# VHH binders against o26223: the designs that were tried, part 58

Target 1, 191 residues: o26223
Amino acid sequence: MKLLWTSQHIKVTVHIDGKVSKMDVLEAIKTRRSIRKYQDREVPEELIDKILDAAMCGPSAVDERPWHFIVVRNREMLEKIPEVHPYGAMVKDAPVAIIVCCDSSLEKIPGFWVQDCSIASQNILLAAHSLGLGAVWTGVYPLEDRVEGIRRLFSIPEHVIPFSVIPLGYPAENPGTRDLFDPDRIHLEKW

## First folded at step 3 (VHH)

Design d26 (framework vhh_8pnl_2)
Fold by OpenDDE, second read of step 4:
Structure d26 (fold): chain B 191 residues (1-191), chain A 120 residues (1-120)
Amino acid sequence: as target 1 above (191 residues)
Amino acid sequence: QGQLVESGGGLVQPGGSLRLSCADAGRIFSINTMAWYRQAPGKERELVARITYGGSTNYADFVKGRFTISRDNAKSTLYLQMNSLKPEDTAMYYCARLPFEEVIHYEDYWGQGTRVTVSA
């Protein structure tokens, strides 16, 4: 049975008007894109709170929840991030960025914190998108220079590892949707 | 920013051996994939060996079992044991942090190099 995935063109009507369009989870996942251009518009704290709430709802290994979040709104600090993050140029243009970090002292099983923080980061992206914001995941870990750069900039203690920098803002671009489904990546029962 | 500092280069006769070291001043050496590159005069820089953060190794075809890349995470040091050296191995050898392929373009991920000369 060839599951004819009818590409329902989910018209992401970005309602500009502050109404949190109830985007279902599949829609959010399928229509989310990396956004690197932002409007000159502030992001309300209430939206950031919702995003962070979502970030903390992800699973973690043995429920270790090792994540911490730095919310950055200071323009000077936002402008400094690209100096230590070559692929973070867009951060200087964002009204706010979230830095996802791991407190290693909270880790119960070694190495799983990467998964935990990844899940948190993805939830941030999805939540942002569902709220009408654009965001992009800029990787910090495992690049030494980026990790150390962000650590220094934000005086992050040694036991805490910066993982990602996620600028957020109202989108000033629409990159469109992608169909990334690849049946060749699906294996039934065995490889 | 943690600097990479290569050492151990020198003049050796064909068939000789050298052990290169790369000291990483970075704090998170153990999480980085590391590599050795070399650049001979008038040639492009080429990969010699790579070691992942997990310890998996990969070698260029010209190595043919003569070189061994290793790391000591406790010392934050990368090594390249070079045996059975040939004149063709004469080059500047560079240490690099290469967690991702795209980082190869950033100079900050490279050391200054150590010169290896193989000459009779």
Scores: ipSAE 0.000, ipTM 0.255, lowest interface PAE 12.7, mean pLDDT 86
Fold by ESMFold2-Fast, scan of step 3:
Structure d26 (fold): chain B 191 residues (1-191), chain A 120 residues (1-120)
Amino acid sequence: as target 1 above (191 residues)
Amino acid sequence: QGQLVESGGGLVQPGGSLRLSCADAGRIFSINTMAWYRQAPGKERELVARITYGGSTNYADFVKGRFTISRDNAKSTLYLQMNSLKPEDTAMYYCARLPFEEVIHYEDYWGQGTRVTVSA
């Protein structure tokens, strides 16, 4: 059964400062910001499921879809992340974090897994924003000490590469919006 | 990935001025948003001002009109010109590299700070 006729009835709502706002895709892209301060509120599992569904809908090279995800809600484990990821101090204050991983056994074309996992990571950030949450992408790959630290902490197999750690929660900060359009970076028909 | 080094703090009387400097040897200074933060004793660290690679600025309301953030990309140096200083401006001042849409969290790219004391 096709749901094409109902697409116009699908809406995205964002809860900002206790208020509900509707946003389209372009608005979500333009207003998403890295959020590092979170309210002391649980994130429902249903929202995490929607975010991960969106993450897996990204394009991948030769449809290899090499991504795996670890969902971390355990406070003791979240508190250990800064020990192996020194620039991830905010993770301990988040109610949940998603670790984006590459299963190298699923790679069909060498090297494109980095782009695939970047796309999945960005989809997590956009989906979180569209659902009224804030998130930030903290880098793991290609920093060897962070890769090995996260691997050991979460018992990640040798053929799996931790790519990013993304804490998320209801935002406790509003950094505002930016206009980043730069026409000098656009070249018509040739460099 | 280089260390940030702040300088220019000191003791000044209310209404006085100071210019803070932050030297950044890091490769990414030319594309980074740079920021000044401050932390008063017993208070949380708070954002004072930000400046993008292109020179666009944003200021906290409590310093707007009194402080000016600027950068010299060729020298990899960030500045904060502080005018009409008030006792409530007394704090340790820190600079930070803030790629706005960073994959790498830059909390550990904080400098050691420079102390500003505004007292008669």
Scores: ipSAE 0.000, ipTM 0.152, lowest interface PAE 12.5, mean pLDDT 82

Design d27 (framework vhh_lunsekimig_d3)
Fold by OpenDDE, second read of step 4:
Structure d27 (fold): chain B 191 residues (1-191), chain A 120 residues (1-120)
Amino acid sequence: as target 1 above (191 residues)
Amino acid sequence: EVQLVESGGGVVQPGGSLRLSCAASGFTFSRYTLYWYRQAAGIERELIASISSGGSTNYVDSVKGRFTISRDNSENTMYLQMNSLRAEDTGLYYCARKSLDEIVHYEGYWGQGTLVTVSS
């Protein structure tokens, strides 16, 4: 008797922050803000997986995909990050941080890895926002002290370059939206 | 295919103990928060406990101090140790995993449940 395990898919609509509708890409881009205050609430691993999936969907030079990601949840480690990253104070308050790194051995064209990791970092921010999380991009590269600090702290190999530290959490602030459109920055056909 | 299979239910007297198990397959077990739900007759299913991938646990007040949720990632199994059982704990107990398929839509995976009956 093949017990047909009819997996009854119970669709539970969980309201993330009261919004029932999917955030479209333009909305995500326009409404995203740097968030530096976080709730005392854990971020589900499922959301981190979604964010990392998004991070890996960005283009890269010659499809080199040089990026690696360190997911940090350990409280002690999160608290140590500000010691080597002076502008990363908020990291100690986040339930999780993602460190975006470049494996230089994967680089096919020199120098484009910065663009690749930037794209990945931005996708992390946008994905986080779309999922109801707050995040902020704290730059590591190209500041040598920060690079070396993060490298030492996380035992990152020499051929791997830490690029950014992105703390994430449920937002405990609402900085509002900004209109950043500037027509003076648009040039038609020529400067 | 995601599968969750509950076991360990039975009939116990008030004050007794049971240990439920949830065997999981079809996904990376260690990466997911897992949940125990229960449903008493005529009552909606309620969340009673959760355990994160990192091992953080949460309980509803009615089971705090009596129930313990745990997981063994090496065995892909989640547990619910139930002590000091009461008549009101009677119900069908479900193991669950939530899946984020859409930004605001969660699909839940459930087992068939295991029946716990607390009766004198």
Scores: ipSAE 0.005, ipTM 0.240, lowest interface PAE 12.6, mean pLDDT 87
Fold by ESMFold2-Fast, scan of step 3:
Structure d27 (fold): chain B 191 residues (1-191), chain A 120 residues (1-120)
Amino acid sequence: as target 1 above (191 residues)
Amino acid sequence: EVQLVESGGGVVQPGGSLRLSCAASGFTFSRYTLYWYRQAAGIERELIASISSGGSTNYVDSVKGRFTISRDNSENTMYLQMNSLRAEDTGLYYCARKSLDEIVHYEGYWGQGTLVTVSS
């Protein structure tokens, strides 16, 4: 059947315990942790597609939606990321990474692309977690050396700005959960 | 300046117990989540247990039911009570104040470590 059907017609739904993974939104938000250690195990393309779909569902300033994504599976390329990102050492051990970029030609008002790309990055982390994967946001923008290093490494044109590098895979660590609720940061009716 | 100082390590027989302490200074202790890490010879550090500002705890599966993390905010001290010790619990134990969910500089504050050796 591979000769008659392309990958475009082949879709796989991943099931866990006979059902699609079940985690409510609040649970996903509260239990997501940065994961920097990954199993030596491939991530199916179907899961990456679901993650990128979720990334593009975020709100965007004046609906500019400036996001572009580079999916990196090539081992040689993943191994070069630590050369241009001082805190990206874990990327070389990940089966895949997503580079979140801003196409500045799509920007309609100055500066909001940073918020748009932050939203997309967080949606990637949450979607990965909900699918049983671990991921970490490694910061690129606004650190100029990292921006230019990633740009050169992936042949990114000048009008496109690399924003974050997010390695992901099946987790090989469990940092546990955290309690970050601080009522001192909540002000009623006025400051 | 932020400082973390571990104590309580030593040599113990399998099945024995030890209590580790982490004395903290230079920050408002009660507001931070704190962590215990373990490093075995030739292996990188792994997170063993955490305790939030509100007292919520988390443990790796290998120590659940055997280890208990606690904190005393009045003394600026975190503890790890270690029971039913096994040979595989041998290692350097570090306390840390570290945001594992930071995106720019993955730097935290670490103690010097305290050695736990489980042997006959």
Scores: ipSAE 0.305, ipTM 0.659, lowest interface PAE 2.0, mean pLDDT 87

Design d28 (framework vhh_lunsekimig_d3)
Fold by ESMFold2-Fast, scan of step 3:
Structure d28 (fold): chain B 191 residues (1-191), chain A 120 residues (1-120)
Amino acid sequence: as target 1 above (191 residues)
Amino acid sequence: EVQLVESGGGVVQPGGSLRLSCAASGFTFSKYALYWYRQAAGIERELIASIRSGGSTNYVDSVKGRFTISRDNSENTMYLQMNSLRAEDTGLYYCARDLFSPEAIHYDYWGQGTLVTVSS
């Protein structure tokens, strides 16, 4: 039997059906790290579909689910992203990126689309990690120059707002584990 | 009910040809990339060929120019045309819808596969 060693010394059993049998939800949340270096290896369409299925399962305000996704694999298009997103340099080296968008025509309650798209973005990061991939959230909204740059580059309509660009791939770096639990940030019964 | 069923294997002499088929059901075939893997006894399972939903193909160097992967979306079937077969091509051939890390693809619980034996 083959067991996978992921970043941070996690043992993962992965089946051909895409099922991860040894990483539970809490461990996945605690061990997910931003990954900015990727192997020169394709990410299968099936894994992208599984990640996007997970993204769409997030809670949304009044169940408005305003999210749309653009999947970018074209190398020339990936290489143009840093021109309109100065902190997206790593995107050009990723095999694929997902652009999370909000269709404002689907918005039922003003302003909550930001939370909705944040949840979708986090689910993409967690799902990628659970499948043995690495990803990083690069911010687009609310920076107007990035929003307009991404909109023009990918022919996004005026009523749709690009929210984040998430490159992903098989990890080529192993960032260390972090112990982030801080009990001083927990208040019992009152501040 | 996702199912992938391999067929078309057999015994062939060196220099011969075989066409393998992978019949798929239980998913929207045209939307998925598909893969052929090969495993010989005592040797690690390897990715031989892939075909993306858009039709682009990739091959491992040892079969490039000899093998051709194709798909028929109307029949929900993927093929591997194998020409100029060598003794080293002997093994079980598996089709797959998912590609995982190299370590995971060596797990022994794939579909049944189809056996190709190149006599020598």
Scores: ipSAE 0.000, ipTM 0.117, lowest interface PAE 18.2, mean pLDDT 81

Design d29 (framework vhh_7nfr_2)
Fold by ESMFold2-Fast, scan of step 3:
Structure d29 (fold): chain B 191 residues (1-191), chain A 122 residues (1-122)
Amino acid sequence: as target 1 above (191 residues)
Amino acid sequence: QVQLQESGGGLVQPGGSLRLSCAASGFTFSRYGMSWVRQAPGEGREWVSSISYSGGSTYYADSVKGRFTIARDNVKNTLYLLMDSLKSDDTAVYYCAKPLSEIVHLEYFDYWGQGTQVTVSS
C-alpha cells in the first residue's frame, strides 16, 4: 500500500502492507508519555466518547468488564480533586478528567478487577494519545484515604471503587521519547 | 543532534552492483528501525526498504525484492543497502531515513540524510 507524507521541505511516498491509521498501534504505545500540562482549550465530547469506547474494548477476566467511568468537566469539582489526591495537582488545570471505577457487583472472579481497571486506564491513555491529546494516570486504589476522598467528592456508592483519575487535554508540553527496551529481561525458552 | 550521512553512490552499468552506507549519530541507532527511500528525476520519493532495530526483520518494495538487501551494524551505527542486478529504473538519489518512532514501516520520517546519487547507465 502507498502512503504519502509531506514535510516542510520534502514530500514522501511510502509503500506498506495493509491499512495504517494516522498513528499505528505500536507507535502509539512507544511514543505515549504522561502529560501534566494542558492548553486552555476544550476537548470535544466526541473525542471523550471515542476514548471511553476504546476503554471498554479491553480484555477482562472472565469477561466481567466491571468498569464504570465518571467524566468531570466542572472546574469547581476538578479544583477539589487535589485536596483528596495530593499528587493530582495537575487535574485542576485540565479541561476534563475521567475517573475509572470498578462496580464490585459485576465482579465474577475475586481480585482481577484491578487488572481490568488497569487495562481500561491504559486504553484511555493510548486512545487519548492517538487522538492528539495528552493524559496522565493518577493512582487512587489501593490508597484508602484517596479511595474514600474521591468516593465522597463524587457521591460514589459503597459497592463501587474509584481506581484512577485521568486528567486529559491538548498537550502544552512535549517530553522526549524513552528508550526502554532491555534485552537482558528477555529469556529464550528457559530462564 | 540527529545526523544521517549517506555514501557509496555512483555510476554503474546495468546488471552491476553497488553498496550504499549511512552513518548515523545523535540518537540510539540500535533502538530504531531504519529505511531507505529514493527519488528519481521528476518523481516523488519512493520507499525502497526497511530493517527492524535488531536486524531480525527486513522489508522490500516489490520493485527491488530479490535484488536489494538491507543490513545494519549496530556497533558501528551504520545502515547498508546492497544493490544487485541494477536496472536503469533504479537511477535515483537514495536517502537514509529515521522514522518518528522506533518501529519499522511508519508513514512518517523525522530525519533525512542529504542523499547519495545512483546512476545506472552504459
Scores: ipSAE 0.000, ipTM 0.098, lowest interface PAE 18.9, mean pLDDT 81
Fold by OpenDDE, second read of step 4:
Structure d29 (fold): chain B 191 residues (1-191), chain A 122 residues (1-122)
Amino acid sequence: as target 1 above (191 residues)
Amino acid sequence: QVQLQESGGGLVQPGGSLRLSCAASGFTFSRYGMSWVRQAPGEGREWVSSISYSGGSTYYADSVKGRFTIARDNVKNTLYLLMDSLKSDDTAVYYCAKPLSEIVHLEYFDYWGQGTQVTVSS
């Protein structure tokens, strides 16, 4: 049996009501994977805006919302990120990256900013996935060398802490889904 | 090896109905959202419909909304397209498409079948 197309990437534009269709939240969560290979294709600003909107919709401690976001599209800057982030090699291949930061001056309760920025970062990943993009969370904080590297590279003020670097792009890989459900990790009422 | 085989096409009068099937093999079918696309003579490929990996979500192009129904059987590794109230403009080769990623609404597909011809004519 001869296939019309095998192992070829063929583009078909998908529009629902003139907009990009979104998957339901459970499907997004269940099917999301870290994507580290990207197509040579630009990500529309509209999608980034939607992703950032989602990033800012998460809860934060006492509603402190300490997060800031740096959107990086400059190729030179993207290529420099791996120099200060050893596990960020894929960033140089992405058309865009979002750096999630915390403004410590916005903290109301010390220490909860990590949770706040984590929620924001996860929302970025889920939103990206739901929009047909691939992304990966590359941790910056709490590793001092990475924190300072990113700080210097992007001239981030001392009171602002870079937390994560999230490259995004149209996926050029399919890592497959995993079944991560483990009933042994569920305890009823007590340990 | 990934294989997709479409069937069920044919000649039908306007207002008629057809049921397309796509037999899938060579990959974990139940993990992938699947799509139908079509190509009319002299035109580019057009997205028709998509269904999530579980079948819990379905999506349709505006041109086929209310008329077409996408479905799947993950036990049988089969994708379906029920086409009702067919119009002349629905005339095309219909392809079952596997996305590059497991998500439903990617713009890139990595495998196509040979397609099945649907002709709507009086």
Scores: ipSAE 0.033, ipTM 0.312, lowest interface PAE 3.7, mean pLDDT 87

Design d3 (framework vhh_lunsekimig_d3)
Fold by ESMFold2-Fast, scan of step 3:
Structure d3 (fold): chain B 191 residues (1-191), chain A 120 residues (1-120)
Amino acid sequence: as target 1 above (191 residues)
Amino acid sequence: EVQLVESGGGVVQPGGSLRLSCAASGFTFSSYALYWYRQAAGIERELIASITSGGSTNYVDSVKGRFTISRDNSENTMYLQMNSLRAEDTGLYYCATGPSAVDEYPYDYWGQGTLVTVSS
């Protein structure tokens, strides 16, 4: 990490592997897997910034872009997530997690924020994978107990809805790729 | 704590039958969909059967008509009745549940698996 300017701080954080992924878009989509085991290794701030930039580039209904993000690095806070999210046990072992939220005040058409936040969540997974990281989407919305639990833990306002919790880190597991193409799900010109 | 415990696996001759059980605890069993996955040597885990909280079932084509998934909400147990077993049915059978992930393995809770071996 290097500081270059005092009045406007410019930080250069080198990717720990020294290189970005050489993966094209289709390769990234087809080879991304859920990763639930992480190395004891910090994720550089620069990579989180790149992931969040990608998250905000997704399409959204009538360009409402209702997403907000909470970046959690504090170990004590990460350890509390499984208390309110029963299937989030792996979060406590991750170096960082991103909570994807919807600010309902930014919603222009009812209900489409779910699709918008799903798109942002998927972009986080793909961007993480392309940068040599692993991540997993753990569901919060529409499960009322998880929504309220996460809201209280992170002081999320009433008009903001926590949508997903995505732990991420350098992978400590390497699952193989999957062949999921099923031509029986493709219908030409009608059902 | 959430626990899933499979049982009922074993060695059987082609054409034989086995009944697998998945005993569940630590969550509201009746509210969740439940799944049977199979993992053969060198192959990714595949979903072979599912049952919704309402009792609707789905099967992969290779087992349809031979396998029957069912649930007993009073006993917190899911079953897989396997008939007309083939060598291709050999593998580790896992039960799974949970709505919390949206990826290819959307379940945070898996059993340890039960081995089914069909001799050819």
Scores: ipSAE 0.000, ipTM 0.222, lowest interface PAE 11.9, mean pLDDT 83

Design d30 (framework vhh_7nfr_2)
Fold by OpenDDE, second read of step 4:
Order: structure tokens, then C-alpha cells, then sequence
Structure d30 (fold): chain B 191 residues (1-191), chain A 120 residues (1-120)
């Protein structure tokens, strides 16, 4: 018996054994939307594991892999995140959030960690979407107030920099797909 | 009950050396990352160094790199900080702290601290 979750343009097949078929990578990229409303439904640990696995598969500068991930399921903590992150209101409604962090001690080249953590964050979003979950990237770095807020809230060590907060859950909205292709942004050989 | 107890602090001249120890009890020491954090008078807490559970990876603040060495003995349940080439700016209370990365990155337990004073 297959459980089918159908969005406007995406079919997600959930197998009885809890395995979710992954959609095509281009489909995932093109159909992904920021999701800020979630069902009152828990996200299985297996899905989080898959998402984190994907997050760690991205490239990093000289393979420095500076990322750490905080998985937050505690309701009290989820509800406190919006207090230090004004644009993270939806986090309190999510069953789980992933905080992407950088361990600065792992940096081999200064400054590339932002790219590394961005790649990890995007992979989280894509993986979540491919697994039938909704997510949104809420930026923490480089805003000092948010960085310090998240740091204090989670007692994050000084050598670790919170980068993004990504709430996840089963979608309770369907924003639809959009075509963002813009040929005017493409330059051939020269500007 | 989780307990951390620092020792080895004292008065030393600039350029001198000290060895701090942190005795851990009440938990499986080898399962946890550990850190040294210091607090100078009138200043906030400053991260100094961290070491992973197995001791294979060590991390240092820029201010102490090349001078301090963090180590651990998981058989003795002891964390160490070897401090060489001490400077006046190293004067602080040094705390041993347990790190938890399993769910939330935080220091969940602290020692009482040991005073290190570097003065001529």
C-alpha cells in the first residue's frame, strides 16, 4: 500500500516501510518553495537523518566541512527561537528545526565557511522537499543580534557560529511552483 | 552526580608554564567533548580550547594557539591544559566544561574554576 502525497506538481510516494522515494534532483530544485506552515505531525527521525546526511554531502572549501547541526524538537526551545529571531515566527509552529552552525576551528581558509554552510543549508531544503517535507531558510548570520540571540539561547560556544535556522515539517500550505528563469541574467563569454 | 573539579592553577611569571587538570566523575567521560573556558576580572567568559571525546581532535582560540595544549586521559577521567609561554593577559579563572553536541550545542556542566595569575 502506497501513501501518496500530492502537491500541485509533485507526487511524493511514501512506502509502507517508511521509505520515501526521492524525486528527481532537477524537479526538487525547480519545485522547492519556502514552507512556513506545518501540520501537527511529527517528523520521523529517519527523515531527519536522511536530511542531515544530505547536508553533509555538499562541497566545502578545501574539504574543511566546518558545519555542525543542532536538531531541536523541544517545544519550549522552538517557542523561544522567535524571541531572538524576529523573522523566525514560523519556527514555533514546526515540529523540528535544524540550526546550521560553523565550527570556526575547522576553517582552513578564512571566510569560505559562509559558502560551506550555505550549501549545507540548501541541501537541507532540497532534501526535505524531496522527502515530502516543507522547510524555510531563516538567516541568522551575519546579523549580530540574531547570532548572539541564538548563541545565548542554545549556549553555543564562542568558536561555533550559528548560521541558519531551518524549521521543518509536513507542509500545511502549497504555494505552488514558479518559473524564475531569467535570460537577462545570462551572459555569454563576457558581460 | 556529574562533577568537574579543576586544579593546578597558581601564580607564575611571564614566560612560565602551568598544567591544569580537571577531574571528572559521575558520567562516562569518554563520551563527551570537553572544553576549557576562562574568565578574566571584569571580562566575559572566553573559550580557550576544546577536545573531542576520543582526544583525536583539538581546537584552540587564536589567543592561545601554539602556547596551550589540551589533552585528556579517558582512563583517568581527567582533562588537561598545558600552558606554556604564559602572558599577563592569560590571567583568569579557568573552568573545565562539558560539551554536549548530541542534541543542543551547549556547556551543560562546569567546574568551580582554578585561578591562574601571570605576574612579574
Amino acid sequence: as target 1 above (191 residues)
Amino acid sequence: QVQLQESGGGLVQPGGSLRLSCAASGFTFSNYWMSWVRQAPGEGREWVSSINSGGSSTYYADSVKGRFTIARDNVKNTLYLLMDSLKSDDTAVYYCARLDFEKIVHYDYWGQGTQVTVSS
Scores: ipSAE 0.000, ipTM 0.224, lowest interface PAE 13.8, mean pLDDT 88
Fold by ESMFold2-Fast, scan of step 3:
Structure d30 (fold): chain B 191 residues (1-191), chain A 120 residues (1-120)
Amino acid sequence: as target 1 above (191 residues)
Amino acid sequence: QVQLQESGGGLVQPGGSLRLSCAASGFTFSNYWMSWVRQAPGEGREWVSSINSGGSSTYYADSVKGRFTIARDNVKNTLYLLMDSLKSDDTAVYYCARLDFEKIVHYDYWGQGTQVTVSS
């Protein structure tokens, strides 16, 4: 349809020409820090869309791409997360959180969904950082109590496994950067 | 030892149908997941479909979902791909491949491939 085609072009232009990353890849990787304090300021939907686009660009075993994402902006729902995730207290103070999930019906090989969802989670963290936001990965899987708690809270089906909860927002802290290079962990030719 | 031999490819018009077969020998076919992987002219390999060892679970690429059906016959040691509503973009060499889960998840054996050409 002509109407559908016109709408798509507007979205593509905004996505491409909008808020672009000003940080090179190596700088983004080296300067990303876990951020647990957020400004009381909404994150535009356009930035969430860019972050989720980046999340879905990760490599995946046999290209299974089992990831699904729940975007949570509702204050009441965010405030209930600490009840089922004891180390997720900061989530209630974030303007938005992304729940990374695995749809087991999309799994083509046993167990590799964990690696796939880890890659998606890290891409969320890096993309958020590159866009001027802060985020932190709070673990859900493999802790069965947290998996069940998050599942019930967000009405997640039995065949879908919540993997991580990632609160994000504009940073209200700056922990600085670290140089973590350790040559003792590099072995040449053999162990 | 291990051999995979595809057949059933050919030239079809858009909207047509083909049935690909892969004859497996040299291993216990019923113990392995099997896949169909295609390679279009000038492109890399693209995964199409997978089936578990018993045939109870099937998986499809979004581009073929609803049009292709993967199946297997463990008595005849044969893998099938039933292709309906073929499109020009389905033009490729189709490979039968065996999945290895013991050491690394990858395809350890491939067939020679069978050419599918969708053209008017």
Scores: ipSAE 0.000, ipTM 0.122, lowest interface PAE 16.4, mean pLDDT 83

